# Designs tried in a protein design chat: VHH binders against p53848r504to814. Part 1

Scores and structures below are computed, not measured.

Target 1, 311 residues: p53848r504to814
Amino acid sequence: TYIMAIFNATPDSFSDGGEHFADIESQLNDIIKLCKDALYLHESVIIDVGGCSTRPNSIQASEEEEIRRSIPLIKAIRESTELPQDKVILSIDTYRSNVAKEAIKVGVDIINDISGGLFDSNMFAVIAENPEICYILSHTRGDISTMNRLAHYENFALGDSIQQEFVHNTDIQQLDDLKDKTVLIRNVGQEIGERYIKAIDNGVKRWQILIDPGLGFAKTWKQNLQIIRHIPILKNYSFTMNSNNSQVYVNLRNMPVLLGPSRKKFIGHITKDVDAKQRDFATGAVVASCIGFGSDMVRVHDVKNCSKSIK
Below, numbering starts at 1 at the first letter of every chain, in headers, positions and changes, except where a header shows other numbers; antibody chains are not in Kabat numbers.
F is the ipSAE of ESMFold2-Fast. E and O are both the ipSAE of ESMFold2, at different seeds. Each is the mean of both directions, binder to target and target to binder. V2 is 0.75 times the mean of E and O plus 0.25 times the DockQ between their complexes.
[cut] stands for letters that were removed.

## First folded at step 1 (VHH)

Design a01 (framework vhh_3k1k_2)
Fold by ESMFold2-Fast, scan of step 1:
Structure a01 (fold): chain B 311 residues (1-311), chain A 122 residues (1-122)
Amino acid sequence: as target 1 above (311 residues)
Amino acid sequence: QVQLVESGGALVQPGGSLRLSCAASGFTFSSYAMRWYRQAPGKEREWVAGISGSGGDTSYEDSVKGRFTISRDDARNTVYLQMNSLKPEDTAVYYCAADSGYYDEWSEYDYWGQGTQVTVSS
């Protein structure tokens, strides 16, 4: 299981007592400390650098500002002699193809796209042109301003299947027997599959893609818990769909899955925590569940405490 | 901001056909699942048909299966309901709804249009 550490390169991360200080060396030192702490317990670490908030209803930074915040920092990380470069994997959290292009030039390994290419139609072309790059294809609906209103999943007419022999430690026998309980994960899987096919049609290779069902994006708290429990279904999921006036087989089986539960509101609902940072203990328990149900990667804020939970 | 406008309702004879349209604006149409509901005089609204955001999956109430077909045209931000073999029992005001849930509030809400009247009578 891999740990992906979140690092926000936003104005708030530069502030001290309400003042803005654009100090790249200070941010680099924070990242070096984070990497050293993670590498004490793990063979490698993944850092996910975000220059723009993807919080529902947030005001988006301009493309130019996102580049200004993220690209020099990524370059500084790659040029650091204090980090074992062969053990540090760099990801950028962006839905913009031009930001992805600039990040690739300075040494990122992963493009983490919350929109699965939905917000920027040129994204798949950028990924296809760089076959060494991994792409995280995340599930959402609508856009940043509307996704918080789109959590209704009720389509029962599905041409799908799962590979039962790979579903361990579950009471899930047949999709038809449990259709009312599996409709959510099946709808999410179909929408991921649609984005997956568009990526492949644009030249992206299957081995470049990791899928993320998007905890907290277009989902209620109960739906987030249901998705975690049904990760085995997603990892064994396939279906047919109409494409170019014919039926196409979509196979999501055995694709790596990332989950990002850290400090999400659904954890606060369960524990009644009001402060996102105070959810770190509860996040550890949820991370353990994600791993137990088959998550290959977890995206978290507090790497040190998360690492203790999975060791 | 969100607006749904239904059209196509008319008086038709039993066994006839009709196509309803619902034009959407003010949201990212391709990301929403869309539903059709109907309401007969003195009765509650009932669900008729639904289509996923991808358009690949559809579902129908049992009484309309095989007679009604839901489809969408994302380039025109429109959802359609093709109604064949109409019966007097299909007489109702037909409403378009956008499937949505409010994750921050942990509740579901649907955007609704004003409806279009379908009357099946000789």
Scores: ipSAE 0.000, ipTM 0.101, lowest interface PAE 13.2, mean pLDDT 74

Design a02 (framework vhh_3k1k_2)
Fold by ESMFold2-Fast, scan of step 1:
Structure a02 (fold): chain B 311 residues (1-311), chain A 121 residues (1-121)
Amino acid sequence: as target 1 above (311 residues)
Amino acid sequence: QVQLVESGGALVQPGGSLRLSCAASGFPFSDYSMRWYRQAPGKEREWVAGISSSGGYTSYEDSVKGRFTISRDDARNTVYLQMNSLKPEDTAVYYCARGLYSSWYLPFDYWGQGTQVTVSS
């Protein structure tokens, strides 16, 4: 199981003419400390640099601003002599193809795309041009301003392997219950699969892709818990779809899965805590559950407390 | 700039057929799911049918299942609604929209005013 540490490059507030270069040096020092702490306990560390908020209804930074925030920092990390470069894996959290392109030029290893290419149609072309780059294909619906209103998973006519298994080995009276219990993960799997096929058709290679079912994006707190429990279904999911007068077999089986339960609202709902830092303790227990259900990578804010839960 | 232009609405007798079209521009059409909605006078806007970005999955409101068929032509950036066995209850202004949720409408999604379908003797 790998741990991916989140580092937000976006300032919490903008005041009168801050020193941009001094800010980058300060952020680099924070990342060096984070890496040294993580590497004391682990063989490698993955740092996920975010230059733009993906919270529902948040104001999005412009592409130019996102580049100004994230690219110089990634470059500074890669040029640092204080970091063991062979043990530091760099990810950028962006849904913009131009940001991804610039990050690749300065040495990023992973593009973490919350939209699965949905927000920027050129993303898959950029990933395909760079077969050495890993791509996290995440599930969401709509856009940042609308996703929290799109948490209704209602398509039951899926024609997938699970439906075939229900027909084969299920009592007729139990079939509706099983369909109801799996409708969420099946819809998520189908939508991921459609984006996956779009990526492959654009030249992205299967070995480049990690799957993220998108906890907290277009999902209620109860749905997030259901997804965690149903990771085994996603890791064994396949279906056939019609595309351009042809049948296409979509196989998501055994793809690596990333989950990011850290500081999501559903943890606060369960524990009744509103403080994100207090949620870090509860997040450790949820991370252990994610690993137990088959997650290959977890994305977290507090590496130290989550590491204790894993060990 | 996202634009959606509906066409094909007409007066038709009960039991008749009609095909609606929605021409899309200003976005990568093949990457988006498409929906049809309708609104009768004095009623809320109702979801009618949906089609996935690949065209491999379709869904329908219960009252139109078996009578309506949604399809898409990505080469022409157009989504269609084939309506058969029309009933007076199908009378409404029909709208197309981008997305998978019945109450979700993107700013500037409908460029036009929808297309009026009237089913009457």
Scores: ipSAE 0.000, ipTM 0.179, lowest interface PAE 18.5, mean pLDDT 71

Design a03 (framework vhh_3k1k_2)
Fold by ESMFold2-Fast, scan of step 1:
Structure a03 (fold): chain B 311 residues (1-311), chain A 123 residues (1-123)
Amino acid sequence: as target 1 above (311 residues)
Amino acid sequence: QVQLVESGGALVQPGGSLRLSCAASGFTVSSNYMRWYRQAPGKEREWVAGISWSGGSTSYEDSVKGRFTISRDDARNTVYLQMNSLKPEDTAVYYCAARYGSSYYRPTKYDYWGQGTQVTVSS
């Protein structure tokens, strides 16, 4: 299991010309400390650099501003002599193809796209042109301003486009009622599958893709718990569907899965914690649960506490 | 046309020193993340050292820190690896690698590779 540590490159002092150089050095020092802490317990660490908030209803930075915040920092990380470069994997949290393209130029290894290519139609072309790059294909609905209103999943909300469904590996302990209790994970899997096929059709290779079912994006707190419980179903899921008057087989089996439960509101609801930092203690227990259900990678804010949950 | 040519490999005794050279043509070393890798018989190719584009910041694998020094001569478009206090476990074919405009440390199929130069450390 991999740890992906979140680093938000959105400090207020970034807007002050004199503070820009101080900010980059300060951020790099924070990342160096984070990497050293993680590498004390693990063979490698993934740093996920975000230049723009992806929280529901948040105000989005411009593409130019996102590049100004993230690209120089990624470059500084890669040029650091204080880091064991062979053990530090870099990810950029962006849904913009131009930002992804610039990050690839300065040494990023992973593009973490919350939209699964929905927000930028050129994203899959950029990923396809760079087959050495890993792409995280995340599930959401709508856009940043509307996704929290689209958390209504109904039985067979996809309509008649789905012809057959398969859940391989009959040893799945959580598969107790496919018709009623698995509607959410089936819908999420089918929507991920639609984006997966679109990526493959645009030249992205299956080995480049990690799946993220999108905890907290277009989902209620109860739905987030259902997704975690049903990760084994997602990892053994395939189906056929009609697309452009043709039948397509979509195979999601054995694809690596990322879960990002860190500081999500649903953890606070369960534990009654109101502060995001206080939720980090509870997040450790949820991370352990995610790993137990088959998560291959976990995305966290507090690496020190969450690392103790991973063997 | 991008080419990397390594030279300087030799047989040396434990505790000895050796300097490897990587001459580049078809691109500029100061504009690329230049790296040294090594591969011992029956083992995977291992990253040894790197020197970044622009600023010339250097980085090293833990087992060679304090013993190896990577440097470059921009006028000669050449990268060097100075190896001191050599150990038998340093025996390997040493490769020079480059990628345009990147601080990439990981080997990929998009890196430009040299042919390698053999270093043998034995008595």
Scores: ipSAE 0.000, ipTM 0.148, lowest interface PAE 16.3, mean pLDDT 72

Design a04 (framework vhh_3k1k_2)
Fold by ESMFold2-Fast, scan of step 1:
Structure a04 (fold): chain B 311 residues (1-311), chain A 123 residues (1-123)
Amino acid sequence: as target 1 above (311 residues)
Amino acid sequence: QVQLVESGGALVQPGGSLRLSCAASGFTFDDYAMRWYRQAPGKEREWVAGISYSGGSTSYEDSVKGRFTISRDDARNTVYLQMNSLKPEDTAVYYCATDYTVTYSGEYYFDYWGQGTQVTVSS
């Protein structure tokens, strides 16, 4: 199981008003410590660099500002002689194709796209041009301002294009008995599959793609728990759909799955704790559950505590 | 229970120095970025200095650069603010706080605040 450590390259981490940044040398020192801590327990570590904040009601970073925050830091990490470069995997958390393109030039290995290509139509073309790059295709609905209003998965209706569903290694009778309990994961799987096919149609290769069902994006706290419990369904899920006047088979079976439960508000609902740090202890138990249900990668704030859960 | 306890505030003459301490308990201190804020009489609270969870990165408000130094001692769960060349306009209650950030995933670090320590720079 891979550990993906979050590093926020945003001014909000160190100052009020979002106008002050630590210099690159200082941020690199933070990354070096984080990597050393992770590599004490693991053979490798993935660092996920995020240059854009979704802070409620704040002005979102421009593309140019996101590049300014993230690209020089990624370059500095790759040029560091203090890091065992063969053990450090770099990811950038961005939904912007131009940011992804610049990150690839300076040595990033993974593009972590919360939108699954929804927010930037050129993303799949960039990924397709770089077959050595891994792409995390995440599930959401709408955009950042609307996604929480779109957490409605009450009714299961096959979209006009969906013709047949299949869950491998599951008795059809049992599936029929549990259909109401699986409506959420099947809807998520179908929507991921639609984005997956669009990526493939644009030249992205299956081996580049890791899927993220998007805990906390367009989902309530109960829905997040349902997704975690039903990861085995997602990892065995396939369906047929009509696309461009032909029937297409969409196979999500055995795709690597990333889950990011770390410090999300839904964990607070379970523990009744307000403190995000107290949720790190509870997150360890949730991470263990994610791995037990088939997660191949976990995205975390506290690498040491979460690492103990998966060791 | 999470607690931040500031100490070291005092009356000092212009040009003097003070070292503020903030003792933390009830959470894993070395995983949090830490900040110092201040609030002068009749003014809004303002950010003064910040230090990353590892101590590798520091940042300062322009008015205190070159005069103040933030540091941390993770073995003692303490963050410090060394204040040199103090000016009357530095008079304020100084607060220690944990940092919080919002990511694409909507994850939050919760802010914890101390009760503050009074610094007076006069005569």
Scores: ipSAE 0.000, ipTM 0.242, lowest interface PAE 13.2, mean pLDDT 73

Design a05 (framework vhh_3k1k_2)
Fold by ESMFold2-Fast, scan of step 1:
Structure a05 (fold): chain B 311 residues (1-311), chain A 120 residues (1-120)
Amino acid sequence: as target 1 above (311 residues)
Amino acid sequence: QVQLVESGGALVQPGGSLRLSCAASGFTFSRYDMRWYRQAPGKEREWVAGISGSGSSTSYEDSVKGRFTISRDDARNTVYLQMNSLKPEDTAVYYCAVEPGWYLDAYDYWGQGTQVTVSS
């Protein structure tokens, strides 16, 4: 199980009230400390550098500002002689193809795209041109401003692997119950599969892609819990769809799955805790559940506390 | 230790205007994105508008576009919400918030709110 540590690339630090200019040297020192803590417990660590907020309803930094915040830092990390480069994997959290392109030039290994290519139509072309790059294909709906209003998932007529179980049972009431229990994960799987096929059609290779069902994006807190419980369904999910007068088989089975439950508001609903910092304790328990249900990678804010739960 | 203090809320007639202010302290104001939210009785708190730390980018909820304008005065550590063509459905407590960091590290700091009532 991989640990992906979040690092916000901002021009100043909130913890010091922004009294000092946050320079690259200071940020690099923070990353070195974070890597040292993670590598004490793990064989490798992934650092996920974010230069722009993907938070629902956040103000989006300009592309130029996002590049200014993230690219020089990634370059400094890769040039550092204080880091064991073979044990540090670099990810950039961006939905912008131009930012991804610049990050690849300076040595990033992973593009972490919360939109699955929805927010920038050129993203798949950039990933396809760089077959050595790993791409995290995340599930969401709408955009940053609307996603929380799009958490309504409906039963559809689906040509999927779950439907084979419906054929066995001819009791209509039992079939309706099974459909209701799986409506969310089937919708998420179908929508991920649609984005997956578009990526493949644009030249992205299957081995480049990790799947993130998008905890907290276009989902209520109860839906987030259902996603975690149903990771095994997603990891065994396949279906057939019609596209351009052709049948396409979409196979998501055995694809690596990333989950990022760290400090999400739904953890606060479970624990009655609204403070993000106080959620770290509860996050450890949720992270353990994610791994138990089949997550291959966890994205966390507090590596030290969560790493002990992972081993 | 971050403090946000809203002011400017009042009773106003439909079609009227109000300017809300939010005075900020305890952080380097010019470097942080600022947001306005509102909460009507019996409803969840809803995002209204946002402005980047540079002031070069603004964003608005669809229902207030063209009527509300967010701005900032970094010399005074103050963010403003100019509300024009007010409607009864704009009645709510308006809150100022600072977005201290990125998505998963975000810890929202809120002011106490200022009441806006659009009615006779």
Scores: ipSAE 0.000, ipTM 0.295, lowest interface PAE 13.2, mean pLDDT 74

Design a06 (framework vhh_3k1k_2)
Fold by ESMFold2-Fast, scan of step 1:
Structure a06 (fold): chain B 311 residues (1-311), chain A 122 residues (1-122)
Amino acid sequence: as target 1 above (311 residues)
Amino acid sequence: QVQLVESGGALVQPGGSLRLSCAASGSIFSIYAMRWYRQAPGKEREWVAGISSGGGSTSYEDSVKGRFTISRDDARNTVYLQMNSLKPEDTAVYYCAAPLDYGEFWYSFDYWGQGTQVTVSS
């Protein structure tokens, strides 16, 4: 199981920082310490750099600011002689194709796209042009301002185009008997599959894609727990749909799955805590459950506590 | 979870001053970072100022630095924007916003108020 550590290049999202370039040395030192701590317990570590935009109402300014915050840091990490470069994998958390393109130029290995290509139609073209890059395809609905209102999952077909569904898991052999209990994960899988096919049609290769069912994105806290429980279904899920007068087989079976439960508000419902820091211990227990249910990668704020729980 | 209501917008002459208020209700106000935005006719909405939870940190768009001051009164569940040396280009509808999750923008959504009109004319 891979550990993906979150590093927010701009923790104060309420302000237009303008100081991230001056803080590069300090941020790099924090990253070096995080990597050394993780590598004491693990063979490798993934650092997920989030260049949070503080200007949500200007797409172009947001992109420029995101680049200003994230790209110099990624370059500094890759140029560091204090890190075992063969053991440090770099990810950038972005839904913007131009940010992804710049990050690839400076040595990022993974593009972590919370939108699954929904927010930027050029994303898949960038990933396709770089077949050595891993792409995390995450599930969400709508946009950032509306996604929490779209957490209603019903039995449905993709425009009546779904022909067959399969679950290849030995513990869940009778899909028809379980349809009412698997509505959420089937909807998530079908919507991921739709984005997956779009990526493949744009030249992205299956081996580049890692699936993230998007804990906390367009989902209630109970739905997040249900997704964790049903990861085995997602990892064994396939379906056939009609597209342009032909049938398309969508196979999500055996794709790597990332889960990011760290400090999400649904952890607070379990622990009844409002303080994100107090949720770190509870996050460790949830991470252990994610791994037990088949997660191949976990995205976390506190690597040390999660690593100790995983042991 | 939180409802925001802006007030204080008015017609003022160039060089004048105005204080906008944003009253919050519904949940614990003090835990939210707060922001002011504005939107002029025919233009997209732009960020103006921000204040952290607890008020220890503030930030401003370059065009308003030195003229505008953001502050908060957590006992009254209110955030303020004090606007001095107003210019005709400050004419806009001003909006108050509270992000759901501080520090993780891509995870959160904003609560928005209805807006209050500021007109600087003459």
Scores: ipSAE 0.000, ipTM 0.133, lowest interface PAE 15.5, mean pLDDT 71

Design a07 (framework vhh_3k1k_2)
Fold by ESMFold2-Fast, scan of step 1:
Structure a07 (fold): chain B 311 residues (1-311), chain A 122 residues (1-122)
Amino acid sequence: as target 1 above (311 residues)
Amino acid sequence: QVQLVESGGALVQPGGSLRLSCAASGFTFSNYWMRWYRQAPGKEREWVAGITWSGGSTSYEDSVKGRFTISRDDARNTVYLQMNSLKPEDTAVYYCAKEGYSDYFGPEMDYWGQGTQVTVSS
């Protein structure tokens, strides 16, 4: 199981309300310490650099500001002689194709796209042009301002485009008694699959893609828990759909799955604790559940506490 | 000691204009994104507008695009919301918020002001 450590290259009041934005040298030193701690317990670590907020209803930094925040830092990390470069994997958290282009130039390995290409139609072309780059295809609905209003999966009415579904090489008909209980994960899988086929049609290769069902994005806290429980369904899910007067087979089976439950609000509903830092111990328990249900990568704020659960 | 103090709320006629102000203290204002939210009686708090720490980018809820403008004056530690072409459905308490950090589901790290009431009569 890989660990992806979150590093926010954005203003952060978490440290205190009067703190100045850290300079590149200070941020690099923080990353070196984080990598040292992670590599004590793991063979490698992934650092996920975010220059723009992706939380629901958040304001969006301009593309220029996102580049200013993230690209020099990625360059500094890649050029550091204090880091074992073969053990440090770099990811950028961006939904913007121009930001992805700049990050690739300075040595990023992974593009972590919360939108699955929905927010920027040029993203798939950028990934296709760079077959050495890994792409995390995440599930969401709408955009940053509307996604929390679109967590409506209860009255799901599938369009005529979906013809047949399979779980564990078993026709979904064998799961008739569980259809209502699995509507959410099947909806998420179908929407991921639609984005997956769009990526493939644009030249992205299957081996470049990890899937992220998007905990906390267009989902209620109960839905987040259902998704975690149903990871095995997602990892064994395939279906056929009609597209442009032809039948397309969409196979999500055995794709690597990333989950990012760290410090998200839904964990507070389990422990009755809404303070983000206090949720780190609860996050450890949820991370263990994610791994137990089949997650291949976990995205976390507190690597040290989560690493103890993972080993 | 983070403090946000909203002002400018009033009763206005449909089609009218208002400018809301939010005076910030207790933190380095120029380092943080600023937002406006609103809450109508019996409704959930909804995001309205946001501005980046540099002021170079703004974002708006679809229902207010073209009518509302967010701006900031870092020399005065103030964020503004200019509201034009006001509608009865804009009636709400408007809240200024300092954004905490960037990837949480929900505003749990945001600091909120006490709010200012905007009423659009019809």
Scores: ipSAE 0.000, ipTM 0.146, lowest interface PAE 14.3, mean pLDDT 74

Design a08 (framework vhh_3k1k_2)
Fold by ESMFold2-Fast, scan of step 1:
Structure a08 (fold): chain B 311 residues (1-311), chain A 122 residues (1-122)
Amino acid sequence: as target 1 above (311 residues)
Amino acid sequence: QVQLVESGGALVQPGGSLRLSCAASGLTFSSYDMRWYRQAPGKEREWVAGISESGGRTSYEDSVKGRFTISRDDARNTVYLQMNSLKPEDTAVYYCARDYYGSGSYYPLDYWGQGTQVTVSS
């Protein structure tokens, strides 16, 4: 299981509400300490650098601002002699293809795209041109301003274009019996599958893609818990659909899955604790559940607590 | 920055047909679910139809299902609403919006067009 540590290179991530922006050297020192702490317990660590807030309803930084915040930091990390470069994997949290291009130039390994290519139509082309790059295809609905209001998953609404669905390691009769309880994960899987096919059609390779069902994005706290419990369904899910006047088989089986439960508001609902820092105490238990249900990667704010939970 | 422009509204007799168009600019059209809504005088806006970003899923309000068909042409940045077997109760201003598909009445959550008037009368 990989650990992906979140590092927000944005003023919104600081306790003072963005009144001070740490310089690159100070941020690098924080990342070096973070990496050393993680590597004490693990063979490798993934650092996920965010230069633009993807927090629901946040004001978005310009592309130029995002590049200014994230790209010099990624370059500094890769040039650091204090870090064992073979053990540090770099990810950038961006939905912008131009930011992804610049990050790839300075040594990023993973593009973590909250939108699954929804916010920037050129993203898949950038990923396709760089077959060594891993792409995290995340589930959401709408955009950053609207996603909180789109958490409505009905009893069953597949649309006329979905012809057949399968959950492998179980029979069709079993799926029919559980349809009302699995509507959410099946809808999420279908929407991920639609984005997956679009990525493949644009030249992205299956081996580049990691799936993120998007905890906290277009989902209530109860829905986030349902997704965690149903990771095995997602990892065994396939379906057929009509797309562009053709029938397409969409196979999500055995794709690597990332979950980011860290400091999400839904953890506060479980514990009756709404403060983000206080939710770090509960994150370890939720992370353990994600791993137990088949998550291949976990995205967290507090690496030390997460590392202790997974050894 | 984002602009949606509806067209195709007209006066038509009951049982007639119309095709509405919504041209989009300022967004990555192929990346968003698109919806049609309508509003009759003195009533709230109601959801009519939705289509997913891939075109692989469509959904309709019960009163229009079987009569209306939503489609999209991503190369032309346009979403369409084909309306058949029109009834007087379909009279409304029709709006295009970027939104999520689903059954039931939902308010558009994002960008709206200015609307196009459809009148069905004898």
Scores: ipSAE 0.000, ipTM 0.130, lowest interface PAE 19.3, mean pLDDT 71

